# VH-VL binders against q9umr5: the designs that were tried, part 144

Target 1, 268 residues: q9umr5
Amino acid sequence: SYKPVIVVHGLFDSSYSFRHLLEYINETHPGTVVTVLDLFDGRESLRPLWEQVQGFREAVVPIMAKAPQGVHLICYSQGGLVCRALLSVMDDHNVDSFISLSSPQMGQYGDTDYLKWLFPTSMRSNLYRICYSPWGQEFSICNYWHDPHHDDLYLNASSFLALINGERDHPNATVWRKNFLRVGHLVLIGGPDDGVITPWQSSFFGFYDANETVLEMEEQLVYLRDSFGLKTLLARGAIVRCPMAGISHTAWHSNRTLYETCIEPWLS
Below, E stands for the ipSAE of ESMFold2; O stands for the ipSAE of OpenDDE; V2 stands for 0.75 times the mean of E and O plus 0.25 times the DockQ between their complexes.

## First folded at step 7 (VH-VL)

Design r60 (framework fv_nofazinlimab; at its last look DockQ between E and O 0.64; V2 from the best seeds 0.00; counts 0 for: pae O 4.6 > 2)
Fold by ESMFold2, look of step 7:
Structure r60 (fold): chain C 268 residues (1-268), chain A 121 residues (1-121), chain B 112 residues (1-112)
Amino acid sequence: as target 1 above (268 residues)
Amino acid sequence: QVQLVQSGAEVKKPGSSVKVSCKASGGTFSDYAISWVRQAPGQGLEYLGYIIPIFGTANYNEKFKGRVTITADKSTSTAYMELSSLRSEDTAVYYCARTDWEYSYGAFDIWGQGTMVTVSS
Amino acid sequence: DVVMTQSPLSLPVTLGQPASISCRSSQSLVYSDGNTYLNWFQQRPGQSPRRLIYKVSNRDSGVPDRFSGSGSGTDFTLKISRVEAEDVGVYYCMQGTHWPYTFGQGTKLEIK
């Protein structure tokens, strides 16, 4: 008997997008109870991430309660940030594998394909003006927008990412770290051909410095200070990095080779 | 010079709906917040919600969330506010307003002329 | 919701004399970035509102320097050092820190 799997979708997404992933799980791990959470679909995925975390928390509690041996999370794109926040705020979670499927874990600083259709010039250099305000923080994209050229504004105005990364002091930091560290494995998945996550290394806790040079996870202050437990998890052997080239952002949950290589081994 | 031009006054029956437009001219529209605020006759100001058109979605005051729909059409630089299930207490002037991000962070630097909506049986 | 309470609600003033309007919030308006998003608007008779003051004390473009804003935390004040005939209207404070953003009830300034 396999542990139940909970799937959390990303920006402008819905539960239907995961039909191939469900098929792969059923074929390789028959009898696995898989729940794709049908919350914050489509435009509702732009609601503040803390509202999404609260809604998803309410949905996962009964699933986790019925599975005392543990559950697995597969969390796609923006959904990976929701799931990481869930692991921090739930003192009673029983997550074994947290599978982060091409998620902007260190933030986003790129003209995503959806932003390019909105305006003819690059907007990434100007989004900090919108995002680093109380008004902008009411939208999910601004909750993890990370402008490396205005890091001071990010650190002080972010209502979500700077907090769950432990980049700004807050009263819950110690408890959130303790809760996050209860996870069995952190599985990081992404690749250079994603086309949306920018830099794509954000899926592995890498990010730009002020010169837009990518620093890897082990070079990040949040890792070095162990702000929310990354260094502890790595030392424990609990972090799995599974990069794969040739996969676009919308294809991560519908690629069998990716599933078999990066996901299947962790669905005990 | 940027201007916000709203649609004309409306008289409505209770239980119906109204849709007010707000067109921006003489400047950019998509990367600003467009807010909707109302003022009953002789009364103060009340915030309905706002949209950031580049995100294509709105944030609503919970008091109105089931009755108000705020949208934007980026190609025409026009925002819309639709209020349904109208009641007599919805009689008000409805304003759209723009937020200047530079130094104001959520303040309304430009206001439309207002649209009177009268709900009368 | 943050309740914004203005006083007085009606303010008759002699031309050339000072005026002071108080605004109190039900909770602190300091945001995580250290800014206080407290704004003041003027609405002249028959006109749309006009921004006067943003972030407590910053005068908007074209606002005379006889207008000043002050305060911190939960208590804020708009002052007019010498009231002129053009200052007739209703003045509103507004907080932009906590969603949903809210206005005070308004203060009607009239020349005696």
Scores: ipSAE 0.470, ipTM 0.769, lowest interface PAE 2.8, mean pLDDT 89
Fold by OpenDDE, look of step 7:
Structure r60 (fold): chain C 268 residues (1-268), chain A 121 residues (1-121), chain B 112 residues (1-112)
Amino acid sequence: as target 1 above (268 residues)
Amino acid sequence: QVQLVQSGAEVKKPGSSVKVSCKASGGTFSDYAISWVRQAPGQGLEYLGYIIPIFGTANYNEKFKGRVTITADKSTSTAYMELSSLRSEDTAVYYCARTDWEYSYGAFDIWGQGTMVTVSS
Amino acid sequence: DVVMTQSPLSLPVTLGQPASISCRSSQSLVYSDGNTYLNWFQQRPGQSPRRLIYKVSNRDSGVPDRFSGSGSGTDFTLKISRVEAEDVGVYYCMQGTHWPYTFGQGTKLEIK
C-alpha cells in the first residue's frame, strides 16, 4: 500500500548507516519496500558524481518500473546531489517525494574536520587550485566544491554542480529543468548544528556571497532565474523546508524525532 | 630536493602480478598527485593512472581493463602500482611521477628513476 | 581518447642550428578553467623523462631559454633556438586536459 522508498547514501557511507531509518520506516509504515542502494560505498563514493548518477540510475529504473504509483527518494548528504541530478536527467521518473537529507545542495565551502582529514595540508581557501582542475574534477567532493571567492573558476570548471544548477549554460538545461519539475515534493532537511555541510544553509539552497554572507534560497540567482525549477516548485507549494537544530551530520538518518517530524509525513 | 625512488627491476611469468613502489624522499605526498607511466623498450610513453594520496583513491586508464591498481601509504610517503594478469607486452620501464597541486601544471615535474618489469615465459 | 600527433618523428639537426617539433591534438586542449594543459618532455638516452614546458609555453626551472613552447587549441610547437649536444634525445608532447591523458609518439632529435 505504501510507495517504495529508495535510499541513497552519502560520502564514505554504506547501507549499514541507514539501519535505524529502516527500522523507523518499518515501524511506522509496515510493508514498505525500502531499498538502500549499495553502490559506490566507502572510498568509491569519491568517484565522479556523473559516474555515480549513471550507476544509481541503472539501479533505480527497475524499481520505478515496478512502482507505477510512484516512489520516494531519501538521499543523504552527497547522495542528495546525486538524486537531484538523477531527477534532472530522467525524463520518465515517478518520484513523489524527494527527501534531501542534509545535502550540500548549493555546494560546499567548508573548513571542517572532515575537510582537514581529506586535505591535511590545504586550507579551504586554496582548494580551488585542486578542485577546479582536470585532476580535481575526477573526485566527487570537487564536483560540488563552490568557492565564493573564485566564482569564475567555479562557473567554468565545475563539471557537476554548476551544470545541474543551470548556472552555466548547456544544451540540456531546459530539459533537465522539465524533468526535475516532475517531482511531487522537494523536502529539504538540514540544520545549524550539522558541523559538516558548510554553510549548513546549503541544504536549503542557501549559500555564501563573495563576502561569505549567507544568502537564502530566494536570493540565489538559480532561484531568481528559475534555472532548474526552484522558483516554480516553490510557487506551486512543492518545496518543504524542515530545519532542525541539535543534530550532527552523522545523526540525520538515525534521529527518531527528525524522522517523525521531517521524513515520515512524506512517506505515505 | 624531493626525489622519487622506485623499487628494483622485476622478472615475472605471464599471468602473474607485479607491484612496484615509489617512495618520496625529502618530502611527503601531501598536496601531490602521483601518476604512473610506462615505456616499452624502444617505444613511447603510455599513461596508466594516477592517485591523490590524501584522497586514497585512483583513476585508471580503461585500456588496462581493471588490471592496474594504484595505492598509496601516506605514512611512508609511498605509492604503489600493481599490474595483474601480466603479458609479454607489459614488458616495460614503469615510471612514477609527481604533480604539484598548488601550481596545477597538468603534468609531472618530478619523475622516478624507473623500474624495469620483464614478462617472459 | 585524444590522439597526439607529433612531426617529425625523426629530427636530425646540425649543432648550433634551430629545431622545431610540431604536436597536434585530435581535439581542443583548452580546459574549462581557461588553461591549456599541453606539456613537453625531454628524455635523454638512458634517463627518465624530464618536463621542459608546461601549459604550452612555461619553462620549468633549470630549462635553458633556448627552449620555447607555443600554440593554442590543437596546434602546438616546441622550438630550440640553438641545438646543443646535450639536447640529443626523444621529445614528447602530452595533454593533461582530457582523461585519459595521452602522449605523442615522440620525436628523436639527433646530431648530424
Scores: ipSAE 0.024, ipTM 0.599, lowest interface PAE 4.6, mean pLDDT 91
ESMFold2 (binder alone), look of step 7: mean pLDDT 89; pTM 0.911

Design r61 (framework fv_nofazinlimab; at its last look DockQ between E and O 0.74; V2 from the best seeds 0.00; counts 0 for: pae E 2.9 > 2)
Fold by ESMFold2, look of step 7:
Structure r61 (fold): chain C 268 residues (1-268), chain A 121 residues (1-121), chain B 112 residues (1-112)
Amino acid sequence: as target 1 above (268 residues)
Amino acid sequence: QVQLVQSGAEVKKPGSSVKVSCKASGGTFSDYAISWVRQAPGQGLEYLGYIIPIFGTANYNEKFKGRVTITADKSTSTAYMELSSLRSEDTAVYYCARVDWEFSSGAFDIWGQGTMVTVSS
Amino acid sequence: DVVMTQSPLSLPVTLGQPASISCRSSQSLVYSDGDTYLNWFQQRPGQSPRRLIYKVSNRDSGVPDRFSGSGSGTDFTLKISRVEAEDVGVYYCMQGTHWPYTFGQGTKLEIK
């Protein structure tokens, strides 16, 4: 039978957004137990990411306990960062497929049309002043804001992303890497027409250098140093990259072709 | 020349609500956090919460989370603090204050003049 | 919540003499960026608070150099090298490292 699926939503989102994804899973994998977690909805998704990780951890524990054969995670947008942190902090997780659905895995540096109600045009160059302080780090978007022109501030002030990437020394880095490496597959999904994740290659662990040139995953220092296990996962064939053009940020969980191509094969 | 100007004194009955305004001038409103602090007569300072207007949501001291709402209107450069279910213990001067981001100081550099809220029958 | 404890709560000082106010936190105030978000404010009678010191030892612009801050971890001190008449008021320490941010009880400085 099929492993249970746990779905984690993103910024300004809720469990209702995944109704079409649920339909696709029910059609292709009948009998699969799917749980869409209904936590930190809407503006509550701006709560600190570590607070969200704690809340989602409490919700997933009983689901994993009742499924000794393992579970799958489908984690959308900001939710993909929550899920990656879960895999690091849980020494007893049983996740087979971690499906990262257009998630800013290397961070965000954008003021796109989808987020324009948050940002005035060209705000991205100044957001580091707000985000890289204890006060700003109490908000989730600042937890993964990654200003390539202030990388020293990012490395020292980020309370979340720099830690789960192993970019800054901390006492749990080795344990978190060990825990993350227990995942069976890492499925990376995203595309150039997303319109929100900036750079869109962040969904594949790519990111800007200081000149805003995108360096791909294999060119990133966190990959080269294998700081949290990306190089190890790639070497054992556990990383699946599934880019797809033509999909906007809000459509990833409601596109049948995307589901059939990038998600369905990993819901064993 | 940044300045925070608060609304005038209020006298309220127990069980009602009060909404205090804090208008910022002389800078980009969205680039700051606005904090709310109160001081009961003859007492020390007590922190209520803050908002970063660009995010449109606030961070609350849990002690007040069920009774305090902090909002911001970017178009008027005005922050608001609303305290509901007022009690006599809520009689205080309410201050707004700007959090200084320069050099990552994270400290209040500009304070409003204060708004006296008196809760009495 | 981080408890901030000031000592003394009342500080009568002879004009021209030094004054020292202690502030102790129940937890370390060192943030992940290596900075310590411990601040000092002065409130003169009938006025709004005024920032004196931010991040332990940085004097705000326009604050006389007779004011200095020091300390690390959990123990901090505000010193006034020679007290002047305009220094009367209440002094508060505040931590901005751990949410929710908290104030000390205040130290009332009086002349004589």
Scores: ipSAE 0.472, ipTM 0.756, lowest interface PAE 2.9, mean pLDDT 89
Fold by OpenDDE, look of step 7:
Structure r61 (fold): chain C 268 residues (1-268), chain A 121 residues (1-121), chain B 112 residues (1-112)
Amino acid sequence: as target 1 above (268 residues)
Amino acid sequence: QVQLVQSGAEVKKPGSSVKVSCKASGGTFSDYAISWVRQAPGQGLEYLGYIIPIFGTANYNEKFKGRVTITADKSTSTAYMELSSLRSEDTAVYYCARVDWEFSSGAFDIWGQGTMVTVSS
Amino acid sequence: DVVMTQSPLSLPVTLGQPASISCRSSQSLVYSDGDTYLNWFQQRPGQSPRRLIYKVSNRDSGVPDRFSGSGSGTDFTLKISRVEAEDVGVYYCMQGTHWPYTFGQGTKLEIK
C-alpha cells in the first residue's frame, strides 16, 4: 500500500484548491489516503506561522501515529514554510518525502501583482517598517518577509524564518536541525514563471544579496554553515530540485505534467 | 494634522451588537494601523485589537473570545470595531488610536475622541 | 499575558514638587529588534489618553521637558520634575512588545 499523504495549503487557500491534486493521486496511486488539512483557511492563513505550526502539528501527529511506515508531505506556498518548521520542532516525525511546492523557503521580497493586491498602497521597499515591528510579526506574511536591504532588521526581528533557518542563534537550533534531518527526501519545486514567489529561486533556497543579485542555495550562509541541515541533506543525496517553467503560482497543484514529473515519483 | 473622529454614543440591549466607526483625516490611511482600546467607567485601559488596513485583517485580544471584529475601509479611511453578544460589563468608552509605522514610535500617537457604549436592559 | 504593575496607584503631589511613577512588567519588554516598546500615557479628566513617552524615553511632540521616561528590561519610570496644575490626571504605562498589548492599572496624580 502507498504511504499516506498530508497536504498543507498556502496563503488564502483552502482544501478546495487541491481538488485536482487529489484526483491525480487517486488515479496514479489508488488507495492512497490523502488528508488535506482544513486549518487556517482563507484570512486565517494570516495568523502567525508559529501558531499555524502548532495547529498543524496537532493534526498531523495522529496521522503519523497510524502510519508506522511513514507519510509524505505536500506543502504548497506558505505551507512549505509551515511544514519545514513542523519537521524542525517534531523530534518523532516519520516523513519520507517532504514536497515543497513553490514555497518561499528562503523568504519573500516580492513586488509582484500578488504583493500589490496584499499591499495596494505600499511598495516592497517600505514593508520592513511594518513587518519587522512587533505588530507586523503577528501576521504570517511578515514572518517570512526577507528584506535584503535591511538584513540587520531581518536577522533580529524575524520571529520565524530567521529562526528556522538558524540565521539567528537560538537554544533550539541544534535540535531543530537534528529533527529536520529525519526527512527522507526534500523535494523542492518551483519555477521562473511563478509570478508570486520573489525571487522564484526562493523555492530552491536561493535569494537576493544586498544588490538584489540572486544567489543559489550553495552560496547561502545557511547552506555553507549547514545551519538547519541543507548541506548535510544534499551530501547524502536527499535533496531533489525540480524546476519547471510555464507554471503560474496558482497552478502548481493543478498541473498534470508537473504532478507526473515532480510529485508522483515521490509518493511511493 | 491627522485626526481620528469616532461615531456617536450608543445605547444597546444585552445580547445585541454595536459597531463603532473611526474615520481618519489628514493623512494616508494605509500608512498606519488602527488600534481599539476601551475604558469602563472609572477603570483602566483595555486593548481590544488592531488592524493593519493594507493586510485587510485584524489581530484580536483572545480575551474577547471572537466577539470583536475589526475592519477597515481604505476607500473612506474608516476603521470599524464591532462587538457582539453585548453584556453590561461591555459598557465603556471605546477609543481608536493610530499606530505610526514610519517612525516606529511604538503605537498610539493619535487618539479618537472616544465613543460611549452603554449596555443596559 | 504580560502584566504591567504601576506604583503608586494614587499620587498626591504639591505644586512645583517632583513626581515619580514606577511601572514593572512581568517579563522583559526588549523586542528582537533591540527596541523596548514601553509607552506612557496621560489622561486628563474627561479627555482621551495622550501619549507622552514612547520607547521608554522619547517624548512626543509638544510634551514638556519636565516629563522624562527611563528604565530597561522590566523596570520603568516616568518622572515629572516639577508638577503643574495641568498635570492632574491618570497616567498609564503600556507595553507594545508582546501580544496582547497591555496597560498598567493607572496612577492618579492629584494636587495636594
Scores: ipSAE 0.290, ipTM 0.718, lowest interface PAE 2.1, mean pLDDT 92
ESMFold2 (binder alone), look of step 7: mean pLDDT 88; pTM 0.906

Design r70 (framework fv_nofazinlimab; at its last look DockQ between E and O 0.70; V2 from the best seeds 0.00; counts 0 for: pae E 2.9 > 2)
Fold by OpenDDE, look of step 7:
Structure r70 (fold): chain C 268 residues (1-268), chain A 122 residues (1-122), chain B 112 residues (1-112)
Amino acid sequence: as target 1 above (268 residues)
Amino acid sequence: QVQLVQSGAEVKKPGSSVKVSCKASGGTFSSYAISWVRQAPGQGLEYLGYIIPIFGTANYNEKFKGRVTITADKSTSTAYMELSSLRSEDTAVYYCARVDYTKFGSYGMDVWGQGTMVTVSS
Amino acid sequence: DVVMTQSPLSLPVTLGQPASISCRSSQSLVYRDGNTYLNWFQQRPGQSPRRLIYKVSNRDSGVPDRFSGSGSGTDFTLKISRVEAEDVGVYYCMQGTHWPYTFGQGTKLEIK
């Protein structure tokens, strides 16, 4: 039998968005128990990410307990960060494949049409003013806002991303790294035509430097320092990078070709 | 000069809802957060919640158990606070206050509305 | 929730004399960015609250220099060097570091 699949949605999203994914999984892996977690839907997805992590943890624990052979995680967009944090705080998770589906794993510094309704274009460069404050950190989008021009503020004020990345020292860094390294495979999915994740390379742990030049995962301090285990995972062949062009952000979970190429191989 | 002008006094029955408005003028509404604070007669100040209009959602004090809804209309530079299932204990002056986060590091209510008295009585 | 405790709750003062109000928080108000988001508000009779001090010691525009804020961590003080008649009202400390933000009970300043 196939290992159970747990699906975590993204910002302003719900379980309904994954109806096609469920269909694909059922078709290609009949009998798979797929659970799309219906937590923090819609505007509730703006709740602080640590609150979400706790909620999702409570939901996945019983599922994992019933699946001693392991489970697979498919985590979309913001959900990918939630899942990474989840795997970092759980010392007894049994996740085989962690599929990060177009997630801002290295943060967001976006100015896209998708986010335009949320953030005026002119506000991107100034969002640090609110996001790196107690006021802003009560919202999930600020928890992984990564302003490359205000790295000091990011490192000090980020209540989520800087911590799970091990970019800021904290007493749980070693344990979180150990926990995260329990994952069998880290499957990173994203692409240049996403239109939301900015830069799109963030889905592969790439990100801007101070000049907004995109550096790849291997150039990031979190990798070089192996702060949460990326270097170790790569060394043991546990990281899979699956870039795909021609896919918009809202289509990653519904594209058949993407499923067959990047997701299905890791659901066995 | 930024000003916040609130709607007029309200008299409500228990169990009903009240919606107070707070209109901002003299500044860029999208550059502010709007907080709501209330003060019962002869009592101190209590923080209800705040909204960052560009985020489109608010953060609430859980003490109110979901009875408070804060919204914002960017087109009219107006914030709203709705309190449902009103009780006599909700009788208070309700204030809106601006948080200008463009003033980096300030993060406080530097401009207040005139207050709106809400009376809940049978 | 963070509890803010002010003392005294009633403060009778002679005109021209100094006044001091204490505010203590149940936990540190130092945010991870290194700032301490402690505010002081003045509420004159029949008026809306007015912010006097932000981040412990910064005066807002128009606030007389006879008002000063100090403190760190969990202990904070508002001082008025020379109390004037217009200073009558209730003073509140407020923390903006931990959600939900909370106020002290208020200190009623009156002229003897």
Scores: ipSAE 0.796, ipTM 0.906, lowest interface PAE 0.8, mean pLDDT 94
Fold by ESMFold2, look of step 7:
Structure r70 (fold): chain C 268 residues (1-268), chain A 122 residues (1-122), chain B 112 residues (1-112)
Amino acid sequence: as target 1 above (268 residues)
Amino acid sequence: QVQLVQSGAEVKKPGSSVKVSCKASGGTFSSYAISWVRQAPGQGLEYLGYIIPIFGTANYNEKFKGRVTITADKSTSTAYMELSSLRSEDTAVYYCARVDYTKFGSYGMDVWGQGTMVTVSS
Amino acid sequence: DVVMTQSPLSLPVTLGQPASISCRSSQSLVYRDGNTYLNWFQQRPGQSPRRLIYKVSNRDSGVPDRFSGSGSGTDFTLKISRVEAEDVGVYYCMQGTHWPYTFGQGTKLEIK
């Protein structure tokens, strides 16, 4: 039968948002046990990402223990960063497919659509002042805010992204890389019409240089140095890139074509 | 010039709740962090929590065991602090204070409200 | 919580003379970005607190140059080179590195 599927939601989100995804899985892979974790819902999704990682870890341990053949992760938006950290910190995870559904894997440098509606002027050039402070690092969006014009502040102040990317020296780097590399497949999903993830190529480990030119995954220092295993994983043929145009950020888990093309093949 | 104007003094019974308002004028409220600090009579300062209004949620001092709720209303440029399950030791002057993260000197509480006396007595 | 310990707690000073207030934290206030988020506040009698110094040594606008801050790691000092009558009040250090942010006990400065 099919491996269990664990779903991890994103910022300002809840388990209800995945009802259509659950329907698709049930139709195409009947009998699959799907667990949508309802932790850190809504405003609680702004809690520090390490706090979220700890809570989700506690929830996934019994599911993984009950499924010795392995599990799949479907992780949406901010949830993809939580899941990547889980894969690094869990010595004993048995994840086959890690499906990263429009996640800001290399960070975020853009006014989110919830902020654009609230603010008549752009905040992205100023958020580094909030985010790269102790006050800001207590909120999840600041844990992965990546200002390409203040890279030294990012590298020094980030409590989360710079660590899980291996961009700052830390004592767990070797163990985290080893753990991450136990994943069977990394499935990267995103697209140019997302409207929230900025640059949208962050979902594929691309990101801005200092001139806001997007460098693809293979041009990133973290890939070239193989800081957490991307180069190794690509060389094994374990990275799947599934871009799709025409999908807005809130629609990734409710689009049938996206599911059939990018998700379904990886839910064995 | 930026001003923070707080609601008036309150007298409350133990076990009830109080909600103190803090209205900002003369600046851009959306670029603030709003802190709440209290001072019991003749005592020092104690930090309750802060909100960054653009995130719409607050960070709380665990000492208050989930009794504090801090909110903000962009349309009125007003922050609120609500303290529930009041005890006699909650008698204090409650201050709001801000920092403007887009301005020079963004690392503290550079503008303070006038304070709101909350007295808890039976 | 990080404990902030001020010394002295009471400081009588003759007008025109210097004053020095010490503040010690129970752990380093150096944040991972290399900054030290230590602030000094003044509370005059009957008034709200006023920030004097941020990040150890930076004076706020409108703060007289007779006020200066110094220190590193866990040990910090506020100095007033020449005390004036309007300096009467209570002075607090505060750390903003480790949540929850905490204040020292206060140092009451009075004119002899």
Scores: ipSAE 0.476, ipTM 0.764, lowest interface PAE 2.9, mean pLDDT 89
ESMFold2 (binder alone), look of step 7: mean pLDDT 89; pTM 0.918

